# Designs tried in a protein design chat: VHH binders against o75319. Part 22

Target 1, 181 residues: o75319
Amino acid sequence: GNHIPERWKDYLPVGQRMPGTRFIAFKVPLQKSFEKKLAPEECFSPLDLFNKIREQNEELGLIIDLTYTQRYYKPEDLPETVPYLKIFTVGHQVPDDETIFKFKHAVNGFLKENKDNDKLIGVHCTHGLNRTGYLICRYLIDVEGVRPDDAIELFNRCRGHCLERQNYIEDLQNGPIRKNW

## First folded at step 1 (VHH)

Design d1q (framework vhh_4orz_3)
Fold by ESMFold2-Fast, scan of step 1:
Structure d1q (fold): chain B 181 residues (1-181), chain A 118 residues (1-118)
Amino acid sequence: as target 1 above (181 residues)
Amino acid sequence: EVQLVESGGGLVQAGGSLRLFCAASGFTFSSYDMAWLRQAPGKRREWVALIYSGGSTDYADSVKDRFTISRDNAKNTVSLQMNSLKPEDTAIYFCATWSGDYLPYDYWGQGTQVTVSS
């Protein structure tokens, strides 16, 4: 159904830009059909997302959608000026190496094409927390050489919620570095 | 109460075709992404084809250009048209729904057996 995702209301809609990076994390926006199930102050549509980003004096240049479904919103609900990339990831599971490399490739490509501006890479899963935090932290650790604990702390602080799933945390802290494309 | 019932499997010669059906009930079918998965003897289940609630589709590399997934929201059915079948396609085929992010596929029933002879 058009049911609100479990615990979706428990999370802050959008975090803050992660300092020293181009990343900003948020929970999945919900298209107009979900609004009948939400109080006005609970609504977080694609339009609401862009308004909240603008309120932080930031601008999105890419959205990476990590959900395994298209039922929450459609790419056509986004401004035509903002590229959208779908990378399918299953909740509760650490993404496989191919998924990790696809994420890294997309981020690297965006940074190369946007070296002359300060636009952000927006990343979300359903809650903008576990899969989102994992892939952002994995990028910082593997590509930028950030210490795992520092990457996790930075993400948690900027998202406003701590990574919840222990298997993701353990992989970030103790798992192998994924250096190969 | 989600119920998915698969049908249409059988024995076919290599190079032949089969069409599988999945009848769904107990949920708002048109709002859900639907998938076909298969499990060959002694192997783990693998995803084969996906159709989104909006109608777009995706396929595993092993079946691209041979299989076509489709849905009929008025009849609450999802179908898999399988062409140019290979012995490697021999498996029990399962219909599944994906409505969230935690369990990608929910199975109901025993699936439908597809056997491709050489």
Scores: ipSAE 0.015, ipTM 0.225, lowest interface PAE 6.7, mean pLDDT 86

Design d1r (framework vhh_4orz_3)
Fold by ESMFold2-Fast, scan of step 1:
Structure d1r (fold): chain B 181 residues (1-181), chain A 118 residues (1-118)
Amino acid sequence: as target 1 above (181 residues)
Amino acid sequence: EVQLVESGGGLVQAGGSLRLFCAASGFTFSSYDMAWLRQAPGKRREWVALIYSGGSTDYADSVKDRFTISRDNAKNTVSLQMNSLKPEDTAIYFCAAEYRFGSSYDYWGQGTQVTVSS
C-alpha cells in the first residue's frame, strides 16, 4: 500500500488568497485511492479543493503542481477548464534557476492572459508550504519588488502555517535575485 | 553523492528470520521517510514497509506483524527485521528514500537478495 505523506494531516487543506496577488496555496489533493486511509473530515480530493476555493468566493484559473510525483492525483481529475502545469521540484534543496524561471514564466503568462478577470493561481507541493512558499515568495521579491520579510509574512499569514525550511528562508532573505530569464 | 547500500540478505529456511540494513549517505537522513520495497521474479515491485521521518510506521498487509522497520538517525541507517519468513517473501529487497515533504522516492539502493526455502 501507498502511504499518506507524514504530517499531511497537520496542515490546513487550503490557505487564503494572498492580498494584492493572484496566489493561493494548498497542500496536495489526494485521489480516491487514499480515501480509505482518511476520516471524512480529513479528505481533500481534487473535487474538495475546488469546493473549498468556491467557499472562499474565489475561482482557480491555473494549478501549478510542484510535487516530484504524479501518484497523489491525476491531472485528469481536474476540471478541463482549469489549466494544469507540472514543475517537478525536488524537496530537499532550494529550487534551481531553471525551476524558478519556469515558475515565473507560467505566472507572468497567466497574468497577461487574465487581465480581465480575477481568477487565482493555485500553487501546491506536498504540504503547500516549503517549495510552494519559496516559489511564491521568490516571485514576489524578484518580479514585484516586495521586501523578503514582507513576502514571507504575507505567505505565512495567508497559508496559515510558517515556512519551515531554514535554507529556503535564508535564500529568500539573503540570496541573489533570480531575474532576466 | 547520494548512496543507499543494502545488506543482510541471504538464504533462510521457512519460519526463520533475517535483518536487513540500509546505510544512507549524501543527504539529510533525518528529513527523509525511509521505505523497503521488494520485487519477486516476474512480479512488479511492491511496497513492504515505511518509516516516516517522525518515527511512525506503516506496513503492507502481507507482512503485518511479521516485519518491523526501524531507523537510527545518528547512524543514518534504516533496518527491516523479518520474522516468520515464508517462501513467498523471496525477492530482491530495495531501500528507498523520500523527502518528507516530497511525494515519490527520490533515491533507491541496488537491492539485496532474500531467498526463503521450504
Scores: ipSAE 0.000, ipTM 0.126, lowest interface PAE 15.9, mean pLDDT 86

Design d1s (framework vhh_4orz_3)
Fold by ESMFold2-Fast, scan of step 1:
Structure d1s (fold): chain B 181 residues (1-181), chain A 120 residues (1-120)
Amino acid sequence: as target 1 above (181 residues)
Amino acid sequence: EVQLVESGGGLVQAGGSLRLFCAASGFTFSSYDMAWLRQAPGKRREWVALIYSGGSTDYADSVKDRFTISRDNAKNTVSLQMNSLKPEDTAIYFCAAIPYDRSGYAMDVWGQGTQVTVSS
């Protein structure tokens, strides 16, 4: 059904740009059919997402959707000028090497084709926290050589919420660096 | 049906060069990112080079500055120029097509591959 995701209301809709990167994280936008179950101040539609990004004086150039469902909103609900990528990522388990590679490929492709602008890569899962934070931090560690604790701290500060899944945190801190992204 | 046919492999001496070709059919080639991957005996398949639909490129650290990937959209062909070959480059080389659209992301379609053997 049109049920609001568990704990979705507990999280800020959108974080801030992670300084020194092109990343911004947010929770899943909900299409207008969900608004009947939300107070006006709780609404976070695809349109609301773009308005909030603009209020920060930023511009989205790519959205990467990590949810394992298509029930929350459709790509057609987004402006046609913004590319949308779906990477089906199961929650709870640390993302596998294939998922990590797909994420890195999408990010690197965007950065290569957007060297002459400052547009952001928007990343979300259901809450914009665990899968989102893991893959962004994994990219920063493996590709950009950021220290694991620094990547995690940067994400937590900019998202406004700390990564919650201990297995994700443990993998980022002590897991292998996945070379050849 | 999407088809990828790799060619150009062979036996070459260390320090030599080889050029691989991938002929693609069955899809809108210009809309796809294209990749070369390789698999050596007893090892996992690994990524080597990517060329995005926009023409930009990425390389694995192991081949950076030695390999060059290119594409010809008019001929539906992707090529891999391999210079300064090392014995460690010995592998079967595969071509892959990667769709990029607003509905999803997938990495698919492996050809039969082409064998590259580098002797020392």
Scores: ipSAE 0.077, ipTM 0.508, lowest interface PAE 5.7, mean pLDDT 87
Fold by OpenDDE, second read of step 2:
Structure d1s (fold): chain B 181 residues (1-181), chain A 120 residues (1-120)
Amino acid sequence: as target 1 above (181 residues)
Amino acid sequence: EVQLVESGGGLVQAGGSLRLFCAASGFTFSSYDMAWLRQAPGKRREWVALIYSGGSTDYADSVKDRFTISRDNAKNTVSLQMNSLKPEDTAIYFCAAIPYDRSGYAMDVWGQGTQVTVSS
């Protein structure tokens, strides 16, 4: 049904662009049917997402949806000009090799195709924090060679919330580099 | 219950060799990549060696050509042969299961560790 995800209201709707990257993280936008259960100031729709991005003088070039459900919004709710990619990602668990690869592949493809602009890669899960943060940091660590603590700090600062799950943090800090192929 | 039990550590002189063992239980061992990690005093835990479910291996630069990781799926064990040991290899060594499979299940479990001490 259209129940609001637990703790969804506790998180900032949209983070800030991560300096030196093209990533921006946000919580899942909710389609209009959810608005009946929200105060006006709590509403965060796909339209609101784009408005907030614009307020930051940024533009989305890709949305990567990591949620494990399709009930929150439809791709049709997004502008046709912005590609939408679904990567079903189970919560609470460190993403598997396939998931990580899919994410990296998508990001690399986007960067290759968007060298002539500064459009952002928008990434979200339910809260836009743990799964989102892990995969972004995993990319920065594995592909860009960023120090794990630096990646985590950068993400946390820009998202406005810190990664919460210890297994994710531990894997990022001490886990192996994942395959990029 | 998922369990990893490390063994084989000890005191050895520089240039010596040790072989570590890890016994795994409580999960489909053959489906998971396995790794050895180590943590030296005052340092962060670091990955030492990785063996994929398919049998390929990776090593940290610091141990490459000195250490060899292997696995026995029939026995649910992973081993680390450590040759030409150096004092800087002194650490607690941990065995870990890595969720590289496509099952959607992720593990971040490692054992109690085994102490390796290399004297000068």
Scores: ipSAE 0.000, ipTM 0.218, lowest interface PAE 13.5, mean pLDDT 90

Design d1t (framework vhh_4orz_3)
Fold by ESMFold2-Fast, scan of step 1:
Structure d1t (fold): chain B 181 residues (1-181), chain A 119 residues (1-119)
Amino acid sequence: as target 1 above (181 residues)
Amino acid sequence: EVQLVESGGGLVQAGGSLRLFCAASGFTFSSYDMAWLRQAPGKRREWVALIYSGGSTDYADSVKDRFTISRDNAKNTVSLQMNSLKPEDTAIYFCAKNYYDLGSPFDYWGQGTQVTVSS
């Protein structure tokens, strides 16, 4: 559908790169068909995403799309030089171990193949907040040994918005470390 | 269409070795990461090994020092050398193309090859 996602306009389009990591978080870009429902200053297309990343003197090397839909934009709307990974992630509930594994594996693979450059991993869900923040923080905690409160603070500060879902925060702070099977 | 055909499974005694093969067709093999996964009866599928398009490898903790994944881009094959086999390694082994690229980890999986380890 052509309807703007609920509360999408309430969030900043793109956060800052998370220092000490390759992560940058943003809300879902909306393809051209949504623009007739947006003021010019509200537009955030795939092209707008890349322009905003470039304005920060950064470059995307991978996009991980966590939405459970393909209605917002298509991979064809992205530059051919940037790999696109879709991980269908249901909102509201803590991502399952399989989803967490896919995310960790994609990040580890990107880092191994991009050790000689400084390209970023762009991660988004609908708002670039709850699913996005959970998986980035889960990676930092489980793989990089970051303390949960430090990971959450770093994400909140760089995204410009705080994680909202209490069950996600609870799992990050008190849940088990997820390992390979 | 993407096709993956696994082979090399069989019956082996604990402590023994087996080598599995996956023949791939229908895509540019050298451009994709390849993985081996397994499923024992009544259990969920689990990942065991991955080889990146660039040649780097990763292993699940349960197999890390016993299994070795390799690829031959000229023959479009990925292989899994399994040493020091344990009864708990008994499972159907599946080959998967760029596992994390797919919405489902089971997309582009072959029929699998049965590995049975007796004590």
Scores: ipSAE 0.005, ipTM 0.195, lowest interface PAE 12.2, mean pLDDT 85

Design d1u (framework vhh_4orz_3)
Fold by ESMFold2-Fast, scan of step 1:
Structure d1u (fold): chain B 181 residues (1-181), chain A 120 residues (1-120)
Amino acid sequence: as target 1 above (181 residues)
Amino acid sequence: EVQLVESGGGLVQAGGSLRLFCAASGFTFSSYDMAWLRQAPGKRREWVALIYSGGSTDYADSVKDRFTISRDNAKNTVSLQMNSLKPEDTAIYFCAAQFYGTDSYPLDYWGQGTQVTVSS
């Protein structure tokens, strides 16, 4: 069978919108074929994702998928009205400058085209924590001028889980600002 | 020592074909998903094709119906058959391995790459 990602059940499915931003973070949704290994209350399909976002009185305008696989769900499992962007990132490694630039470019483009609405940018990796939190915080630090510790605290509070990987935290706190254009 | 060695790249005219090979050693090949990525000069690396440990495949839209990924677990090889090549397919092609359809463990392995040049 399809294997549930390690520790996936340990994380809340969806965080809260990060105040002052358009970001919301969540763990990877799992398509129907994974549901045989899950209790009903553990299921988190693409449909469940959109139901939980709606329960918060929010609306997704873009999904950025940071996983290095398409095994967990397919873009066709999402509503056709919501754009999907895949940025392949390797787990455990701090994303490189090209990946950071791609993420920033996608966010800036979304904000420019959605200035007249309040739709959210949904970002996820496998757990919606380390790669997700790193790239969101990197954007806030480099583009919005937020202090690193403030960005990290905001993400941790809104996601409901703290960034776990020390190399990611260290890079955010002490690494160079990437002036990607 | 974990090693991925790409081969099969070269110069080909538009409309032509090439077959790339990746020889893997130092890990349990059959337990890993295998991927091909490419990087053109001045551009980021782009995913091209993926073959899961179970044999299922996925392709980037830009190469769908032109490229075919396959694997041979007995020989620890993955290959990419590239047909109807276009100048925009010009890139260094990389082989990568990821464990069991998860992207969190273990670390991905990367090869050195093989150059593909498509002339118009």
Scores: ipSAE 0.015, ipTM 0.192, lowest interface PAE 8.3, mean pLDDT 85

Design d1v (framework vhh_4orz_3)
Fold by ESMFold2-Fast, scan of step 1:
Structure d1v (fold): chain B 181 residues (1-181), chain A 126 residues (1-126)
Amino acid sequence: as target 1 above (181 residues)
Amino acid sequence: EVQLVESGGGLVQAGGSLRLFCAASGFTFSSYDMAWLRQAPGKRREWVALIYSGGSTDYADSVKDRFTISRDNAKNTVSLQMNSLKPEDTAIYFCAAGPTYYDSEYGYLPSEYDYWGQGTQVTVSS
């Protein structure tokens, strides 16, 4: 199936770079086969993603795909020069500690290998909002010591949409700091 | 407004049976695959059973021969008959609608189905 994800059209394709970080969030790109169900102005392919990033005078160095499916696009649809990492993350529930650890490890590895450039870590789930916002904020809180409310506000402002899942917000604000190794 | 509403959960003794129902509204039910997934305490959500829009079914090995999924397109319902229940079946059970993804290495993955219910609790006492 080529069904457009529920509410996908309701969200901006790409947010802004989160100042003071290497993160940029976006909704899932949809491969060419989905375009028959979209108006031209609604299209957001992998190519469209890279064009929009370039329009912001930014460059992607890594894509982290948090969806639990590969139906939306294939890694082969991305430029060969940009690494792609899949972290299968179930929607609706707060990501488990193993998933949080994998995300932190990937981000830390990217930052160490990219000290001499300003390339961005692009993070997306289906809407680029709940799982995406949770893991980015969790990283900022646990690794960089950012206050939970400040991390959430920064993400919301730069994404252009507020985190919607109350369980995610609650965990960020009141949950334990996870120092996974 | 799209809705999936689960019912039929409850407390049952090991070896007992329960039948779960999912009432769907707001979309063309007959065109969608329907699935049941479950989440046990402290565990990830896992796929349990599916019924394709065409009527074919599949089951996780852990529930094969014990659970039966069925659908009624005239009533926009999908149901899960659960027999020979074990304490290990204790979980919140979710109804989901949308295309089903199968990975050759990992099997059926809990995907971001287009629509999800809020879940119904099933507790199996030993």
Scores: ipSAE 0.000, ipTM 0.170, lowest interface PAE 12.8, mean pLDDT 86

Design d1w (framework vhh_4orz_3)
Fold by ESMFold2-Fast, scan of step 1:
Structure d1w (fold): chain B 181 residues (1-181), chain A 124 residues (1-124)
Amino acid sequence: as target 1 above (181 residues)
Amino acid sequence: EVQLVESGGGLVQAGGSLRLFCAASGFTFSSYDMAWLRQAPGKRREWVALIYSGGSTDYADSVKDRFTISRDNAKNTVSLQMNSLKPEDTAIYFCAADRPYSGYYTLWSEYDYWGQGTQVTVSS
């Protein structure tokens, strides 16, 4: 349905670019049909997303949608110039290895194709926090060799909210490196 | 109507070369990542090579340094140059199109569009 996701209003719409990376995280944009349930200052449509990123003097080159639903907005609501990738992830469980490798492949492919520009990879789940933060941090740790606590701190600071799921944090800090691509 | 039509397959001796072609129509070719996958008798389909919409390439470990994928956006074609062919390369080769950065390009089911395939047989 058109119900607002639980606690969606509690989170900032979009974070800041994570310095030293091409990542920016945000909560799920909600298409116009949801606006009847939102005050004007609470609206965060696909158009609002691109306006907010432009206000930061940034540009999206790819959106990775980690939600397990397509009810919040349609890919057709996005500019044709920005590729959209759907990776279905279930909340609460740490993403499986295949999901992690799909995310790593998409990021690697984008970076390889966009060496001569500074466009960003936008990543979101419902709140732009747990699944989003996990996969971004997992990429930084496994691929770029960032220390787990440094990756988590960088994500938390730039997103404006701290990762909440303890099992995700535990896996990032103490779990195995997923080195297969 | 979307179509991908492969050509260039055939019989070749081990150590030989073949060049496969794929002609695409019915979609915005320049916006799609293009791939070659193959299926050997009695085996699962496996990914061989990918060329991104921007021209960058990736290859399966089994074909690295032997195969080269290329594309011509003006002609809506993708090609696979296969050198130093081995009997293990014997398979039906399929051209496939995928949305940019889809991930899982090694999985058959993730592709949007497929050709019918072209047979490549490498004799010992």
Scores: ipSAE 0.012, ipTM 0.371, lowest interface PAE 8.6, mean pLDDT 88

Design d2 (framework vhh_4orz_3)
Fold by ESMFold2-Fast, scan of step 1:
Structure d2 (fold): chain B 181 residues (1-181), chain A 118 residues (1-118)
Amino acid sequence: as target 1 above (181 residues)
Amino acid sequence: EVQLVESGGGLVQAGGSLRLFCAASGFTFDDYAMAWLRQAPGKRREWVALITSGGETDYADSVKDRFTISRDNAKNTVSLQMNSLKPEDTAIYFCAAEYYDDSGYDYWGQGTQVTVSS
């Protein structure tokens, strides 16, 4: 377990809160066993994640992990006070309806239970970009009625990197709204 | 058409050895990290070994020093040499491919059964 994901170093660790939402996106944190493969300035552990969120004067209330693996860090590496949800999401292909609805249900549930605070939903895949950006944008389009181009632009700006997967972008722009839940 | 086809599974006595093979087709093999995962009866699927496009390897602690992953980019194959097999290694073994910009397994084989008797 200490192999660095391909291109992981190319991406900023944590984006900024997406204004008007409770979302913040980041790349996968890597547990301490990976640090032997990293320069000090490249390290991004679960502890580093929470420190960077705090530096933005924000607080995480939920982490949604979209990776299709558990090799990068364990839920036990996170503070006990922050709920962790795993949604195994295959890369490359547009997430299926079941995955989309699981994501929407988790977000809606969090928002209902956290009306009296301003805690964030942290979402990540391996790079915090394609699967992460797709599901956040899909939620904004389908549930919040945001125009697809506006959702994508908001995500890209706040993440600090543009969505790379053309099939994801095309589905967001031209695909059907997923209406269940 | 993308395919990953595993072979080499079978029944072996504890302490024995098996070599699993995975033949890949329908994608640019050199752009993918290749992995082996396994699923034992009543357990979740777990990662066993990984080899990057450049040939760097990583292993789960349970198989470290017993299993060796290798790849042949000219033949689009990945192999898993399994030595000193134990009954707890009994599982269906899956080959999987992981592309660099969407890390997570993009493609999966159908699996090959490995049974280790005591």
Scores: ipSAE 0.017, ipTM 0.271, lowest interface PAE 5.2, mean pLDDT 88

Design d2b (framework vhh_4orz_3)
Fold by ESMFold2-Fast, scan of step 1:
Structure d2b (fold): chain B 181 residues (1-181), chain A 118 residues (1-118)
Amino acid sequence: as target 1 above (181 residues)
Amino acid sequence: EVQLVESGGGLVQAGGSLRLFCAASGFTFDDYAMAWLRQAPGKRREWVALITSGGETDYADSVKDRFTISRDNAKNTVSLQMNSLKPEDTAIYFCAKGYEDYWSSDYWGQGTQVTVSS
């Protein structure tokens, strides 16, 4: 068991920081037990994640894990100095309002507590693309007033892959703004 | 159109065995991973077992070495053999279509109740 997630190898491990924001997106890191099924150049452990972020001259201040599983890596595999937040989301469906509000609350809280530094909010699902891109773009649209097409273009460019799910794109472009309660 | 129908649940004494079945229709069964999840009263749904389209399997630590997932592509069925059942295994068991963390409620069946008495 402990097989590699489907299509995981098809995606770049880590994107670039989204300019004008504190967001950086990446695919799920895989703990050491997965490495026996990967070539050396395919490995992307929690340690590899932090090394790649450092290579970009960036620093993580929060990781938001959007996967609906805990089998890929353990929070204990992360440095104790970096907060870890789990928000369980199911793939293929647009996140519900409760999930969107949890994400917004976490981001707003981080920004309030980190106004004196330039640390990043790292966000991932399995591929770091659809759920990740949706929630980041939803935040930019609803909270920061970014135009939907501009948010999507910025995410796509910085992630290095375009959002794939048409239902996610449709909701971002034409769906209602979700206001925090 | 996607339909998943679970069966095989029931009441069993601790240490006993049950075999659950899931009949799938409305999609190309051979192309998708299939999973079993469970939900106990007042608890979140948790993943139990997975079988890929290629037949590779994986299990939650709580059921490892006790449960076995299998599939029959000719019949569009997935099954879960549950051995050495414990009271903690009491839950509604759901069949799910998808990939590892892509368990959508839209693709889950109605579930089958498993009750393990001490």
Scores: ipSAE 0.017, ipTM 0.238, lowest interface PAE 5.8, mean pLDDT 87

Design d2c (framework vhh_4orz_3)
Fold by ESMFold2-Fast, scan of step 1:
Structure d2c (fold): chain B 181 residues (1-181), chain A 118 residues (1-118)
Amino acid sequence: as target 1 above (181 residues)
Amino acid sequence: EVQLVESGGGLVQAGGSLRLFCAASGFTFDDYAMAWLRQAPGKRREWVALITSGGETDYADSVKDRFTISRDNAKNTVSLQMNSLKPEDTAIYFCATDYDEGYPFDYWGQGTQVTVSS
């Protein structure tokens, strides 16, 4: 379990808050045991994540972890004040309806409970790009009525990297709206 | 060193059953999700079944209701029970750990050949 994820170094650690939303996307933080394989400027621990969010004058209220593994960091590595939710999501595949609805339920619950503050929902997979971008865009399209191309453009701009998987893009642009849960 | 060793493959008639085994070593097995993938001749690798560290399971639509994945944490093994086998299930079957991005992150074995005749 000591291997740095493939291409992890190629991506910016943290994007910017997506304007008009409570979302911010980032790549997976790596616990201290991975630092022996990284130069100091490449390190991105859970602590580094919170430092970078604070540098943007933002505050996390929830982390949604979409990776299909538990090896990168432990919930205990996060501040006790920030809730952590794990949704196991297989990469390369468009998430199934159950996964989509779990994500929507978590987001809706957070927003309802955090009406009195401006805390962010942090979402990540391994690279903070394909699964992360898909689920955020799916939420914006299905729940908030954003046009698919606008949702994708907003995510790409704020993340600093474009969604790479054509099957994810195709489903967002032409796939059905998932209304039922 | 992470090591995964698949076994249980063979030749079987359509409608038959096979049980595949994967012996894992070199990591804390209980903490990791395990997966089975397959690759047919000249085709891309596809995932077949997943089991989380907590025992939750997921299956590809093509094998749903025919295949069952299970794990034995005491023995560091994951198994795939394959029923109602079809010629299109013919492939090399691979065990994988730390399954993320639809791809095994850690090393996976050489696989075990499953051939289903009609």
Scores: ipSAE 0.020, ipTM 0.290, lowest interface PAE 4.6, mean pLDDT 87

Design d2d (framework vhh_4orz_3)
Fold by ESMFold2-Fast, scan of step 1:
Structure d2d (fold): chain B 181 residues (1-181), chain A 118 residues (1-118)
Amino acid sequence: as target 1 above (181 residues)
Amino acid sequence: EVQLVESGGGLVQAGGSLRLFCAASGFTFDDYAMAWLRQAPGKRREWVALITSGGETDYADSVKDRFTISRDNAKNTVSLQMNSLKPEDTAIYFCAASEDYYGTLDYWGQGTQVTVSS
């Protein structure tokens, strides 16, 4: 269906780049068919996403889509020059190790191939908050050795919204480091 | 128009079984994850079981190995088989649908009462 995701309008479309990282988080872009249900100022299409990133003087080099659906937009709605990766991630539960490792491998691969530029990794779920924040923070903690509370505060500040799911927060703070073999 | 209609609730003795049904209409059922949640008197709603659009299932620890969620995409129906029922399972059971399980469900039913006597 073409219904707007619950609470989607409550969140800022795009956060700010997380300083010291290549990450930027945003809510899911909605393809043109959704615009009939949105006021002009509420629209956030794939084109709007790239315009907002450009307005921040940033450039996307990769989009990682964590939604468990393909109804919101198609990869074909994105510029051909920007790689798109789908990682189907169920909401409510902490992402499993397989999902975490897929995310880490994608990020590591991007960083290795983009050492000589400053392009960003764009990460989104439906609201660009819980699954998105969890996986970005998990990467910073496990791979970059950032303290959990520092990672969470950085994400919250740059996204403009705080992680809402207590189970995600508790796993980040107290859960085990997920080692990539 | 979107509609979720639960049925199958009732009174059952501890150790018994019930099967709940949820009939869905007005949306593309195959694209949605389906869930059962419950709310006991004086308590907050809690998630019980989930089945993804692809058929993968997950359960709350309190019901694991006792409850089984299933779906029939041809009939736009999700079911919850409840075995070895306990008085603690007494609640109103709600069917819910979401294309993306963020934490807010896209559609809800009105619920069906399950009462388990000791």
Scores: ipSAE 0.014, ipTM 0.303, lowest interface PAE 7.1, mean pLDDT 87

